# Ledger of designs, part 374: VH-VL binders against q9h9l3

Target 1, 176 residues: q9h9l3
Amino acid sequence: PRKMVAIDCEMVGTGPKGHVSSLARCSIVNYNGDVLYDEYILPPCHIVDYRTRWSGIRKQHMVNATPFKIARGQILKILTGKIVVGHAIHNDFKALQYFHPKSLTRDTSHIPPLNRKADCPENATMSLKHLTKKLLNRDIQVGKSGHSSVEDAQATMELYKLVEVEWEEHLARNPP
Key: E = the ipSAE of ESMFold2; O = the ipSAE of OpenDDE; V2 = 0.75 times the mean of E and O plus 0.25 times the DockQ between their complexes.

## First folded at step 22 (VH-VL)

Design x71 (framework fv_nivolumab; at its last look DockQ between E and O 0.93; V2 from the best seeds 0.87)
Fold by OpenDDE, look of step 22:
Structure x71 (fold): chain C 176 residues (1-176), chain A 122 residues (1-122), chain B 107 residues (1-107)
Amino acid sequence: as target 1 above (176 residues)
Amino acid sequence: QVQLVESGGGVVQPGRSLRLDCKASGFTFSTYGMHWVRQAPGKGLEWVAVIRYDGRYTYYADSVKGRFTISRDNSKNTLFLQMNSLRAEDTAVYYCAKGTYRYDYTGHFDYWGQGTLVTVSS
Amino acid sequence: EIVLTQSPATLSLSPGERATLSCRASQSVDTYLAWYQQKPGQAPRLLIYDASDRATGIPARFSGSGSGTDFTLTISSLEPEDFAVYYCQQSYDWPYTFGQGTKVEIK
């Protein structure tokens, strides 16, 4: 178990047409799946679209939500110096307005050995839901209530653990 | 199967305190929000309070705010309701209710305990 | 708070008949509405959630519809065990609130 954490974020729509993706929840788990951080986050701009079906975010979540700037500081403190695992993690970092070092980033949506293990094309971008079902025989993102960033982060970590040894060796030979 | 068992109800005088417990089993307690809902004799249902899965967030009905405290011990799969400064209008059957959504505290209640009666009378 | 008003207060029907229960919200709750059944001396039981989704183990004769402010619970053909009090509940905003209930009684 390395100094490794998995992150998953949920975003809501802000801006004139709700096309701006703003961070509304962030969950971070450790190597064992224990929750290190899980907060609802208040965007700096008015929420136009909660995207609840996907995000799981509801209006009542924002009542005591942590302001973005504060949350960002808390999150960055946790991520600093860690290997950060995520799925399509560039979206999470973008929402955080933060970019983690590439050498310390692991994106489960771009790990060919993981896709291979799931009998998927190595260069395809598979969903977290699909990989989780195929490799972990677990259902996530079920129903109409939207995603759980905690579950998604946990699943992401578990998926990575399946290919950790192989992938870390690959990265050592081919540093990003 | 999911089971919720309330305890701690009884007869108490106005102004006194009482603590209710709810023992949960049949599901991963530490991953669900939990609620208290009460029902006065012969009356309808009234939502009382909610606590998030990790106990970090709580919300209360205005009728109990400042007097009641919802809490939980995930290591013991137990939900609590500390009721202080009890009033006659607090007389009710108190139900422990499971939130439906994992790692959330919002939504509906998919499972209920059988309730425990609290009677506040002089 | 969001007020839910149920109608009618009492519905007297015979087994086999269709029951239609209404729940009206003082403001839009989108589809964040649930229906519960409560029999005398028992805890409530979830029937419908998210306005129209049937809870696990609930017979097909129960159905929910509606969005915004007007919702309906329908029991297509009443069984003897369906005579009870029914409550609607909104989870759109704090505090969560219930309707005052509709009693479905045997004629």
Scores: ipSAE 0.896, ipTM 0.949, lowest interface PAE 0.5, mean pLDDT 96
Fold by ESMFold2, look of step 22:
Structure x71 (fold): chain C 176 residues (1-176), chain A 122 residues (1-122), chain B 107 residues (1-107)
Amino acid sequence: as target 1 above (176 residues)
Amino acid sequence: QVQLVESGGGVVQPGRSLRLDCKASGFTFSTYGMHWVRQAPGKGLEWVAVIRYDGRYTYYADSVKGRFTISRDNSKNTLFLQMNSLRAEDTAVYYCAKGTYRYDYTGHFDYWGQGTLVTVSS
Amino acid sequence: EIVLTQSPATLSLSPGERATLSCRASQSVDTYLAWYQQKPGQAPRLLIYDASDRATGIPARFSGSGSGTDFTLTISSLEPEDFAVYYCQQSYDWPYTFGQGTKVEIK
């Protein structure tokens, strides 16, 4: 039985007009929701837009942040060989400049049984906030201070557990 | 009921050290950032230092950098301030303050302790 | 570091009157401004955060407004327990700073 972690990242805007999404925080939790990693990360390029209303990242967080190259190495060591759960996780991997094996990747934004439990269309892309409220009776991303990647990773793991047995069996029958 | 109780204040000579403790209860201490804020007698408030929920990140006011160390023991719900090389200007009531946001260390303070007096005099 | 200047230094008013307290920042602090109340011998108490949001348990007579560099705390009708010192505080950048305080006293 393979170990499972959940990841969530917060991104800031870099590049022209701040349109490039660059990693500024990464949180990883274990199956029980305990924090394994939680670091602010300094992008290699100038930050144009902190996107604070969503990212929760302020310039204060960058003062002692870990340089991207170092943080990426730390994060990839944690992810290696594990099933990695996330929400719209392709964005997290893109920000990490990394591709995790599809067979070891679980994306709560793309699990039809999870949508059905929430009374949502099977192929709809539902927000983490919406799924968490409907299925866990919890409010996340509350207020105007931005998201918490720790809370979001914890919620993502809890959501996956609701469909874990069914979905793991489905994937065993339908290898990517 | 959130409670923050400071201890360890007293009268010391310049150049000496003191350690302040802040015992927390009534909330999940290990998920919140914590701050020290001080107030010289008859004066206003001065922010001193912050530590993140897990102890990984800290920041200090310039007036105390290199002399003071903020730390925490989450297993004992206790925040600490180690104060070395004390100066007369460090004379103040020291308050323990709770950060408002979980899993962060930025922002305002929603709860304060009663304070402990540190007097540095010859 | 960001300097917060409060005015007036002292407001002398009677119960039932409206109090208007000003806080000016030396550079923009966006909306990252809080207001605290402090009575003699007591710890500060949070009144307003994010410029205009009331903290839990704070009566509706307290309101905050402003953004950028200019902020106002208003007490619509002073009650006896409101005579205290009021501080603004920015959390926009390190180090965090407070204004020097406005004392609201009985006339």
Scores: ipSAE 0.808, ipTM 0.915, lowest interface PAE 0.9, mean pLDDT 93
ESMFold2 (binder alone), look of step 22: mean pLDDT 95; pTM 0.961

Design x72 (framework fv_nivolumab; at its last read DockQ between E and O 0.82; V2 from the best seeds 0.87)
Fold by ESMFold2, last read:
Structure x72 (fold): chain C 176 residues (1-176), chain A 122 residues (1-122), chain B 107 residues (1-107)
Amino acid sequence: as target 1 above (176 residues)
Amino acid sequence: QVQLVESGGGVVQPGRSLRLDCKASGFTFSTYGMHWVRQAPGKGLEWVAVIRYDARYTYYADSVKGRFTISRDNSKNTLFLQMNSLRAEDTAVYYCAKGTYRYDYTGYFDYWGQGTLVTVSS
Amino acid sequence: EIVLTQSPATLSLSPGERATLSCRASQSVDSYLAWYQQKPGQAPRLLIYDASDRATGIPARFSGSGSGTDFTLTISSLEPEDFAVYYCQQSYDWPYTFGQGTKVEIK
């Protein structure tokens, strides 16, 4: 059976007026929540807006950050051939400039059984923070210092485990 | 109760080396950044170095860069400071300090040890 | 590197009085500023972080304010245990730096 990992990324603003989202941190955890990868990443373009209040990224983090091209190679090596779990994961793949097979992708923002467990509308796009509080009784993304991609990736994996058997069977019957 | 206990201080001659240890308990050591901060006798505080929860990232004050090495062993809940090429101006009480935020190495110092004295003297 | 200058160097006051301590940065540190208390022979204790947030277990008589370059620690009514040295610290940029300290002593 295929190995499963969870990923979460933090992005900063590049391009005109800082509106382009560029990768500045990537965290990958295994099925048990152990950290496999957690690096600060230096975008190839000038950073216009660190977005620190959400990203948690400051200029200090960039001093020893891994250049994007190198980090991307490291990350893709970890992801290749694995089931990858994320929350609104298309944003992470966009920042990585990467396509992962849909059959190996799991997005906790789009799993109806997970919403049902949280007493939320099945078709709603629920925040990771809300699902985690409701279903795991944990607080993530607390305070004013921005998000932790490690905590978010760990929460995403634990959320998926709650519906893993049901959802994997659903996908086997309904291939994407 | 968060506890940080430093050890390894003493009197050494200039040019020699010392290693400081800091044993941590009462919190999940492997998820927090750790710092060394020093205070020369009768003087103020000087930040020395930081290490991230997984040891992948470090940063040093210019005054110690190239001479001191911060490291950690998460299996033993222990922080280290290897101090080489010691100088008289390195004489200080050395404090082990816990970073405030999980999975980050920036921020402030919410818990401190009681310190260990290093004296560099001929 | 960012220099933090504290004033006054010494503040002589009686119990029950208000203490006002100043910290000025050589450049903006946004709100990335903390205050610590240190008594003789003891390690520092975090009082305030992010300019105005009290650390766990810190009494409400301690408050912080300011942003950019000018910051203030206020002790609304001094208690006997508050006579100590106070340091500000910025976490805006490497290397982290402390102010030189303000000693609050009994008059």
Scores: ipSAE 0.853, ipTM 0.927, lowest interface PAE 0.7, mean pLDDT 94
Fold by OpenDDE, last read:
Structure x72 (fold): chain C 176 residues (1-176), chain A 122 residues (1-122), chain B 107 residues (1-107)
Amino acid sequence: as target 1 above (176 residues)
Amino acid sequence: QVQLVESGGGVVQPGRSLRLDCKASGFTFSTYGMHWVRQAPGKGLEWVAVIRYDARYTYYADSVKGRFTISRDNSKNTLFLQMNSLRAEDTAVYYCAKGTYRYDYTGYFDYWGQGTLVTVSS
Amino acid sequence: EIVLTQSPATLSLSPGERATLSCRASQSVDSYLAWYQQKPGQAPRLLIYDASDRATGIPARFSGSGSGTDFTLTISSLEPEDFAVYYCQQSYDWPYTFGQGTKVEIK
């Protein structure tokens, strides 16, 4: 628990057609849900699509946003040596241009016991929103304002805590 | 129910300082951005300042920048506005307003306090 | 800063009539526009946000439309309690700004 953090990132669209997902916000919470990091991040390339409906990122967030390289350094310092919990976390790491050790990564989108607990097929990929509603009876990602990476990170941590003991035992027997 | 209660208003001379407080209840204060908006007597609304839930981000109107400081104490559910070097044109009813979006500081003002009157006069 | 200009300055109407208020921005604010109602001696109340979404508890007779630079608040049928000052506000960029207000008064 002391070495565990949850991460959630929001991305905007860059590139000629806005198809490149660039990091625009990153939130990291500790085991208790306390925010350790929450910054808006300025991509190195021009933002073509803020994807606000999903990302929650608006133009005005970029006014004093932290440059990507700086933010990346800050984030990596926090993540190094930690068990990092996320949902579909490969997207977050990709946006960060960083890959955390697989043995120290927990992806709540790929935890069969979690799906089972939610009465979902164990091998299905369920959304964070669905799992959060089903298992925590909490609504996240509501409305048109977009996602909150803080809320999503907190939800992710809470979901993992539900299956932590079982899953850690599983991983101990079956190291990735 | 969301409640915002401003206090600290009064009559002060130009150049003096005044601190306004806003006590919040009925919502998770520590997760919302908060704003100050003022209204001069018989005039329209003027946005003054914003502070993010964790005070990491603050923005000010040019008219108050360098003189006013927005801050908050989440443990006390209280928003503050420290007003220094007050001017006659700062005379207004000052409203604290709740930001609409959780863990954000942008958007609109979905709840307002009753306001507190600040009068700056010689 | 983005300047919001409201028109008309005063709108004199009778209960039951349709009210149309305009707000024009000096530059595009996309859909990041809100409308507030303020009655004498009271704090403003959020009516519409994101140009067309009604805030919680706001009657259906209030509607917002527009995008970019031109926005409209419509009160389909004025109720006695609707006579007040209405402000538009943009949240597109800092500093946030308000229109100068439109007073809807009873004829």
Scores: ipSAE 0.933, ipTM 0.960, lowest interface PAE 0.5, mean pLDDT 96
ESMFold2, look of step 22: ipSAE 0.824; ipTM 0.918
ESMFold2 (binder alone), look of step 22: mean pLDDT 94; pTM 0.957
OpenDDE, look of step 22: ipSAE 0.920; ipTM 0.956
ESMFold2, fold request of step 23: ipSAE 0.840, 0.824, 0.828; ipTM 0.923, 0.917, 0.919
ESMFold2 (binder alone), fold request of step 23: mean pLDDT 94, 94, 94; pTM 0.953, 0.956, 0.955
OpenDDE, fold request of step 23: ipSAE 0.933, 0.932, 0.933; ipTM 0.960, 0.960, 0.960
ESMFold2, last read: ipSAE 0.841, 0.810; ipTM 0.924, 0.912
ESMFold2 (binder alone), last read: mean pLDDT 94, 94, 94; pTM 0.955, 0.956, 0.955
OpenDDE, last read: ipSAE 0.931, 0.932; ipTM 0.960, 0.960

Design x73 (framework fv_nivolumab; at its last look DockQ between E and O 0.91; V2 from the best seeds 0.81)
Fold by OpenDDE, look of step 22:
Structure x73 (fold): chain C 176 residues (1-176), chain A 122 residues (1-122), chain B 107 residues (1-107)
Amino acid sequence: as target 1 above (176 residues)
Amino acid sequence: QVQLVESGGGVVQPGRSLRLDCKASGFTFSTYGMHWVRQAPGKGLEWVAVIRYSGRYTYYADSVKGRFTISRDNSKNTLFLQMNSLRAEDTAVYYCAKGTYRYDYTGYFDYWGQGTLVTVSS
Amino acid sequence: EIVLTQSPATLSLSPGERATLSCRASQSVDSYLAWYQQKPGQAPRLLIYDASDRATGIPARFSGSGSGTDFTLTISSLEPEDFAVYYCQQSYDWPYTFGQGTKVEIK
């Protein structure tokens, strides 16, 4: 296995109007798609909007959820030193209040060769769902139950694998 | 096709212990939450316990807390219910039930076993 | 816990007739409500989830409606195999709970 992991986070709304995105679930998988981490996380502030349709987070998930500070420590321990793959990963890092080195970050929402392979404009931001369907012929984020961060992380890793060689060569020539 | 087969039921005296097994097939067992639901003779359904796909999280009905333990062996596609300090009111058919959503322990029960009868009597 | 109350306790109908079953929650469960069918000597079978979505393989004659505290299961035209006990179940909060059941019997 490569020293590479994929991450996907789900967020809920906190703050007076629920506009603050707070981490409520984090899933990390290895290169093979094996789950390394998957926890529901309790935000430090009251949840105003679970955003269940998108997040998949429900009230009952928070009953024994891991406190944010504890979860953050666990997650950072896993990510340290790894190449971290994600889709629109800046949102995940923001929710984690953590920023991984750019040189060790791979964002599948910003990989032109991946878009090209999917017959999409290279400079467009495509959804994970669309790319996954187009390139992997797999449906994710289906139904009304919201997203599964584990499935999303797995899909993200699989997508990256499709362009890994080409993209890593590109990055070697053009370090971020 | 999805199949759940319970075993381990029988007649036991109050205060004794019993372990139920549920063998799963036809789906990726290790990615679904699993539940136990019981039904006393001639009565309705009662949710008993849930275990997350990873096996690290469990939740119980108040009626069985401290006495029952739900567990699983994903390598063997098997769900367990260890029942200790059994009482007459625990008499029921015990069903193994599959959670509806992958990588979730909430929701509904889309597939059930045929159940195994547990009778607690002196 | 959230208490689900089903009505009527028994519904006597003939094949071809419309069946309407009610489930009332003691507090709002949003749309986190399912319906199950159970025949004598058999395990329950999921019919409806999320209040109105039919489970895989469930005939179109079964439909669910409602939100909050009041829910309805409708069988548009009863088939002989539909005579059974029906349970509602909420997944809104722990512990999960079931209604006491409605028996649909042949008239």
Scores: ipSAE 0.906, ipTM 0.948, lowest interface PAE 0.5, mean pLDDT 96
Fold by ESMFold2, look of step 22:
Parts: sequence; C-alpha cells; structure tokens
Structure x73 (fold): chain C 176 residues (1-176), chain A 122 residues (1-122), chain B 107 residues (1-107)
Amino acid sequence: as target 1 above (176 residues)
Amino acid sequence: QVQLVESGGGVVQPGRSLRLDCKASGFTFSTYGMHWVRQAPGKGLEWVAVIRYSGRYTYYADSVKGRFTISRDNSKNTLFLQMNSLRAEDTAVYYCAKGTYRYDYTGYFDYWGQGTLVTVSS
Amino acid sequence: EIVLTQSPATLSLSPGERATLSCRASQSVDSYLAWYQQKPGQAPRLLIYDASDRATGIPARFSGSGSGTDFTLTISSLEPEDFAVYYCQQSYDWPYTFGQGTKVEIK
C-alpha cells in the first residue's frame, strides 16, 4: 500500500513590507507520528518579519538553518510518490514552490466527513486548532511561543485517521 | 517526575580530558533540547552548550568551543559532555538542564540536575 | 554577547516585605528573559520565563515584568524559603547569558 505522510510548514515574512510568505521550517511525520524530517530553513531572501507569535521562528533558529534550495530537494524526495496529508496544504506547497498530484493530496481543512464528526458545517473551512480540540481533545498552538510544525503535522495525521477509511473509499469512487 | 542525574566529575590536571554523563527520566527525552550550564565555586551561572532533540544542531559558548563536545543517546536517555584540553577556568559544578519546549532547542531551563563537580588543578 | 547586569547585588529584607530585583540588558532582548532561584548547595529553579510567565508550581507572590532592556522580578511578600540568590537569563541570542545574581538575605 502507498505510504502516507503528514506535512506542516512555518513561514516568515520576506519581500516588501514582509508580505511574502517564505518557508522557514518544515516537519514531516509518518503514519505513526514519528518524525521523518524537521529542519529550520533559511529563505533565499532577507527575513523582514519572523512572525514569531504564529510561526514560532526566531533569529536563533536561522543559525545553521538549511538553505531553501537544499531543504526543498530533501523535502520533495520524501514527498514524491506518497499520499501527503496537511491542513490548508495549498499554502505549504506554495511555500515549497511545488505541486503535488491532487490524487495523492489530503487536506484536513476540506474533508466534509471530518467536519461532520466535529459537529461543524460540512462546507466550512475549520482551523486545525479547532478540529484538534473537538475531535482529539488536545490543545495545540497554545501560548506565546508560536506553532510547532511537528505537533501540527502529528495532529493532522491523527485527524485524517478518523476519516481515512471513509474518505479513501470516497476518493476511489470520485477520482480528482 | 522529571529527574536529571549527572556523573563523571572529578579532579584532573590541566590539559586532560573528562566525560560527563546525564541520565534523564520522567519525560520524553528524545523530544527536548538539552543543555549544559556550569557554575564556578562561589560564582554565577554560565551557559555552556545546547543540543537539539534529534542531535542535529549544537551550539557552544566561546569559552569551550573547539574543546567540548555535547552529544546524546536518545535510546539510553543520556546526555554527554566530552571535555578535552581542560583548563583551570573550567573548574565548576556542571549542571544538566532540560529545555522548556518540545521540538525546540531555544528557550529556558525548566529542570536541572544537582550537578557534578569538575576540578582542574595542578 | 548580551550582558545582563543585576541590581542590587544584595537585598537585605525581613519576611513579609516586598522584594524588587532589577535586570538590565546591554541590548534589547524583547521579552526573552527568565528568572531563576538558587539556594546554597542546590541547582537553580526556574521561576519566570518570557519576562512575566510563572513556571509550573511557582507561587503567585513571584511576578516578572519588563521588556526590551529593563526587567523586574517582584516577590510581593517574602517567605522564609525565599531567601536565596536570583539570576536572570536571556534567550534572545546565542550565547545565552546570565546576570551575576542578586542575593536576597534575611535582615
């Protein structure tokens, strides 16, 4: 069976006024939540805004960080040929400057059965924090230290497992 | 309950080597950054080194860079400090310290061992 | 590296009194500052992190404030067990550094 991984990224602000989102951390976990990859990544452009309250990225993390080009190659090697799970995963792929086949992509922000389990409208886009609290009774993204991409990737995989059988069957009947 | 127990301290002559061990229990050692902090007798605290949960990243105080090596064995819940080319100014109690944040090696030290004394004397 | 200067060096007070300890950084450390307590023959204990957040199990009489370069640890009413040495520590930049300590002693 095709292997499944979950990914989450943290972005910092680059470009004019820090409005461009550039990759500064990427975490990938396997089906059991074990860490396959977790690196701080140095964007090719000057960091204008670390966005630390949300990203958890500080200037200390950039010391010895892996240059973007190298990190991207490492990450894509892990993702190729796999089912990749994420939350609002388009943003992660955009930061990686990468397109993953839709048939191999699972986005926990757009799974109606998952929203139904959370007693949320099936067409609503729900935050990872909200779904994790309601369905896993777990708090993520708490405190002033920002997000942990490892914790977020682990939570994303656990959420997908709640609907995996149903959703994989749905996608088999309705190929993207 | 979190516990950190240092060992390997002793009296050595300048130029010699020692290795310190820190055995950890009561938390998931493999997900936290670990630090060494030292305190010369009657003096204040000096941060020495850090190692990330995976062992991927290390950083050292300038006073020990090139002479000390921090490492860890996550399968044995053990942190190490290899101290080479010891000098009199390395005389201190050495503390093993746990980083505060899971999957992050920056921050503060929420749990400390009781320390092991290293004396470097002619 | 960032130098932290604590004042006063010694604070002589009685139980029940309010203690105010200062830590000044040689450059801004934002809010990345912690306070530790150390009693003779013991390891330090984390009291305050991120300038103002109390660590787990720390009594409410301990509070921290400040940002940038000027930070304060306040002990609202000293208990007998609070007579110790207090250190500030910045985690803004490598290498991490500590202040030289303030000894709070019984009058």
Scores: ipSAE 0.648, ipTM 0.875, lowest interface PAE 1.8, mean pLDDT 93
ESMFold2 (binder alone), look of step 22: mean pLDDT 94; pTM 0.953

Design x74 (framework fv_nivolumab; at its last look DockQ between E and O 0.89; V2 from the best seeds 0.88)
Fold by OpenDDE, look of step 22:
Structure x74 (fold): chain C 176 residues (1-176), chain A 122 residues (1-122), chain B 107 residues (1-107)
Amino acid sequence: as target 1 above (176 residues)
Amino acid sequence: QVQLVESGGGVVQPGRSLRLDCKASGFTFSTYGMHWVRQAPGKGLEWVAVIRYDGRYTYYADSVKGRFTISRDNSKNTLFLQMNSLRAEDTAVYYCAKGTYRYDYTGYFDYWGQGTLVTVSS
Amino acid sequence: EIVLTQSPATLSLSPGERATLSCRASQSVDTYLAWYQQKPGQAPRLLIYDASERATGIPARFSGSGSGTDFTLTISSLEPEDFAVYYCQQSYDWPYTFGQGTKVEIK
């Protein structure tokens, strides 16, 4: 059995009009929810929009933020060889400019049994906030301060654990 | 309920050192940034320092930078302020304050201790 | 550092009256502004954060408004327990800073 980690990233806007999503925080937790990695990350380009309402990122966080290239190396070292759990994880990997093997990736936004447990359509894409509330009776991403990538990663892992056995069996029969 | 209890204050001569402790309870200490804020007698509030939930990041006011060190022991739910090279102008009530946002070190101070008085005098 | 200037220094009012306190920043702090209440011999208490959000347990008579450089704390009808010193604080940039305080005293 491979070790599992959950990842969640926050992005800020760079480039013209701030439309480029650049990694600004990355949090990784282990199977038990312990934080393995949590860093604010300095994008290589000027930040145009902190997207604080969503990202939780403020300019103060960037004062001693880890340069992207360095952070990326640290993160990839942690992810290598592990089953990586995330929610809409393709966005995180995109921001990292990294793609984890599909066979070792678990996206809680695309697990029909999880949606079923939450009384949601199996083929719908539900938010992490909604699933967490419905299945874990926990409120995340509350208020106007933005997301906490640590909490989001923890919630993601806990959600996956609810369907881990069933889903792993499914994947074994139907490898991606 | 959230409680913060400072200790370690007292009278000390200039140039000496003092360590303050802040014992936290009533919340998951290891998930919040913590701050020190001080108030000179009859004066206003002055932010002193912040430490992130995991202790990896710290920031200081220029007035104490290089002399004060903020640290924490999450296993003991305790915040520390090591004060070296104390000056008369460091005389103040020192408050430990809880950061408002989980897994962050920015924002505001939603809970405060009762404060501990530090008096620096020759 | 960002300097916060509060006015007036002292506000003398009677119970039941409306109190309006001002906090001006030397530069924009967006809405990253909080208000605290401090009574003699006590630690400060958070009243308002993010310029206009009431902290948990804070009575509705307290309200905050403003953005950028000008902020206002309003107490719609003063209660006896509201006579205290009020501080504004910015969390826009390091170092965090407070205003010098406004004392609301009984007339």
Scores: ipSAE 0.917, ipTM 0.954, lowest interface PAE 0.5, mean pLDDT 96
Fold by ESMFold2, look of step 22:
Structure x74 (fold): chain C 176 residues (1-176), chain A 122 residues (1-122), chain B 107 residues (1-107)
Amino acid sequence: as target 1 above (176 residues)
Amino acid sequence: QVQLVESGGGVVQPGRSLRLDCKASGFTFSTYGMHWVRQAPGKGLEWVAVIRYDGRYTYYADSVKGRFTISRDNSKNTLFLQMNSLRAEDTAVYYCAKGTYRYDYTGYFDYWGQGTLVTVSS
Amino acid sequence: EIVLTQSPATLSLSPGERATLSCRASQSVDTYLAWYQQKPGQAPRLLIYDASERATGIPARFSGSGSGTDFTLTISSLEPEDFAVYYCQQSYDWPYTFGQGTKVEIK
């Protein structure tokens, strides 16, 4: 069977006024939630705003971080040929400067059966935090230290598993 | 209940090596960063080193860089400190300390072992 | 590296009194500051983290405040078990550093 991974990224602010989102951490987990990749990544431009309240990234993390180009190569090797699960995953791919085949992409922010299970409108874009609390009875992204991309990737995979059979059948009947 | 138990301390001559072990229980060891902190007799606390939950990131105090190596074996819930080229200034009680946050190796130390004494003297 | 200077070095007080301990950083550490208590022959115990957050199981008489370079630990009414040495620690930058300690002793 085709291998499946979940990805989550944390971004920092670069460019004028720190408004550009640049990749600073990437975590990839396998189907069972085991960590396959978890690295801090040094953006090619100077960091203006670490966005620590949300990203969890501090200047300490950048001291031994992998340069973006090298990290990108490592990440893409893992993703190639796999079904990649994420939440609002287009933002992650944008930060990676990468397009994954749509037929191999699963976005838990846009799966109507998942919203239905959470008693949410089928077409609404729901936060990962909300879906995880409602459907897995778990709190993620708690406290003042920012998000954990490992926890977020793990939660994303578990959410997808709740609808995997139904959604994979749907996609087989309705190829993107 | 979280417990950290250090072992491997003792008396050694300058220039020699020693390895400290720290056995952890009562929490998911493989998801937390771990630290070594030392305290010379009658003196204050000095942070020594950190290792991330998976072992991929480490950092050392300048006083020990190049001589000490922090490592871990998550299958045995054990943290290590390999101390080479020991000096009299390394004489201290060495504490194993658990980091406060999952999947992050920055922060504070919410649980400590009782320490193991390393004495470096002729 | 960031130097943390604690004052006073020794604070001599009686049970029931209020203790006020100071920690000054050589540069801003934002709110990345913790306080630890250490009794003779024992390991340190985390009291306060992130400048003002009480750690699990710490009595309400302990409180922390401050940001930037100036931080305070307050013990509102000293109990016999509170006579110990107190250390501040910053986690703003590598290497992590501690203050030299404030000894709180019985007058």
Scores: ipSAE 0.827, ipTM 0.918, lowest interface PAE 0.8, mean pLDDT 93
ESMFold2 (binder alone), look of step 22: mean pLDDT 94; pTM 0.956

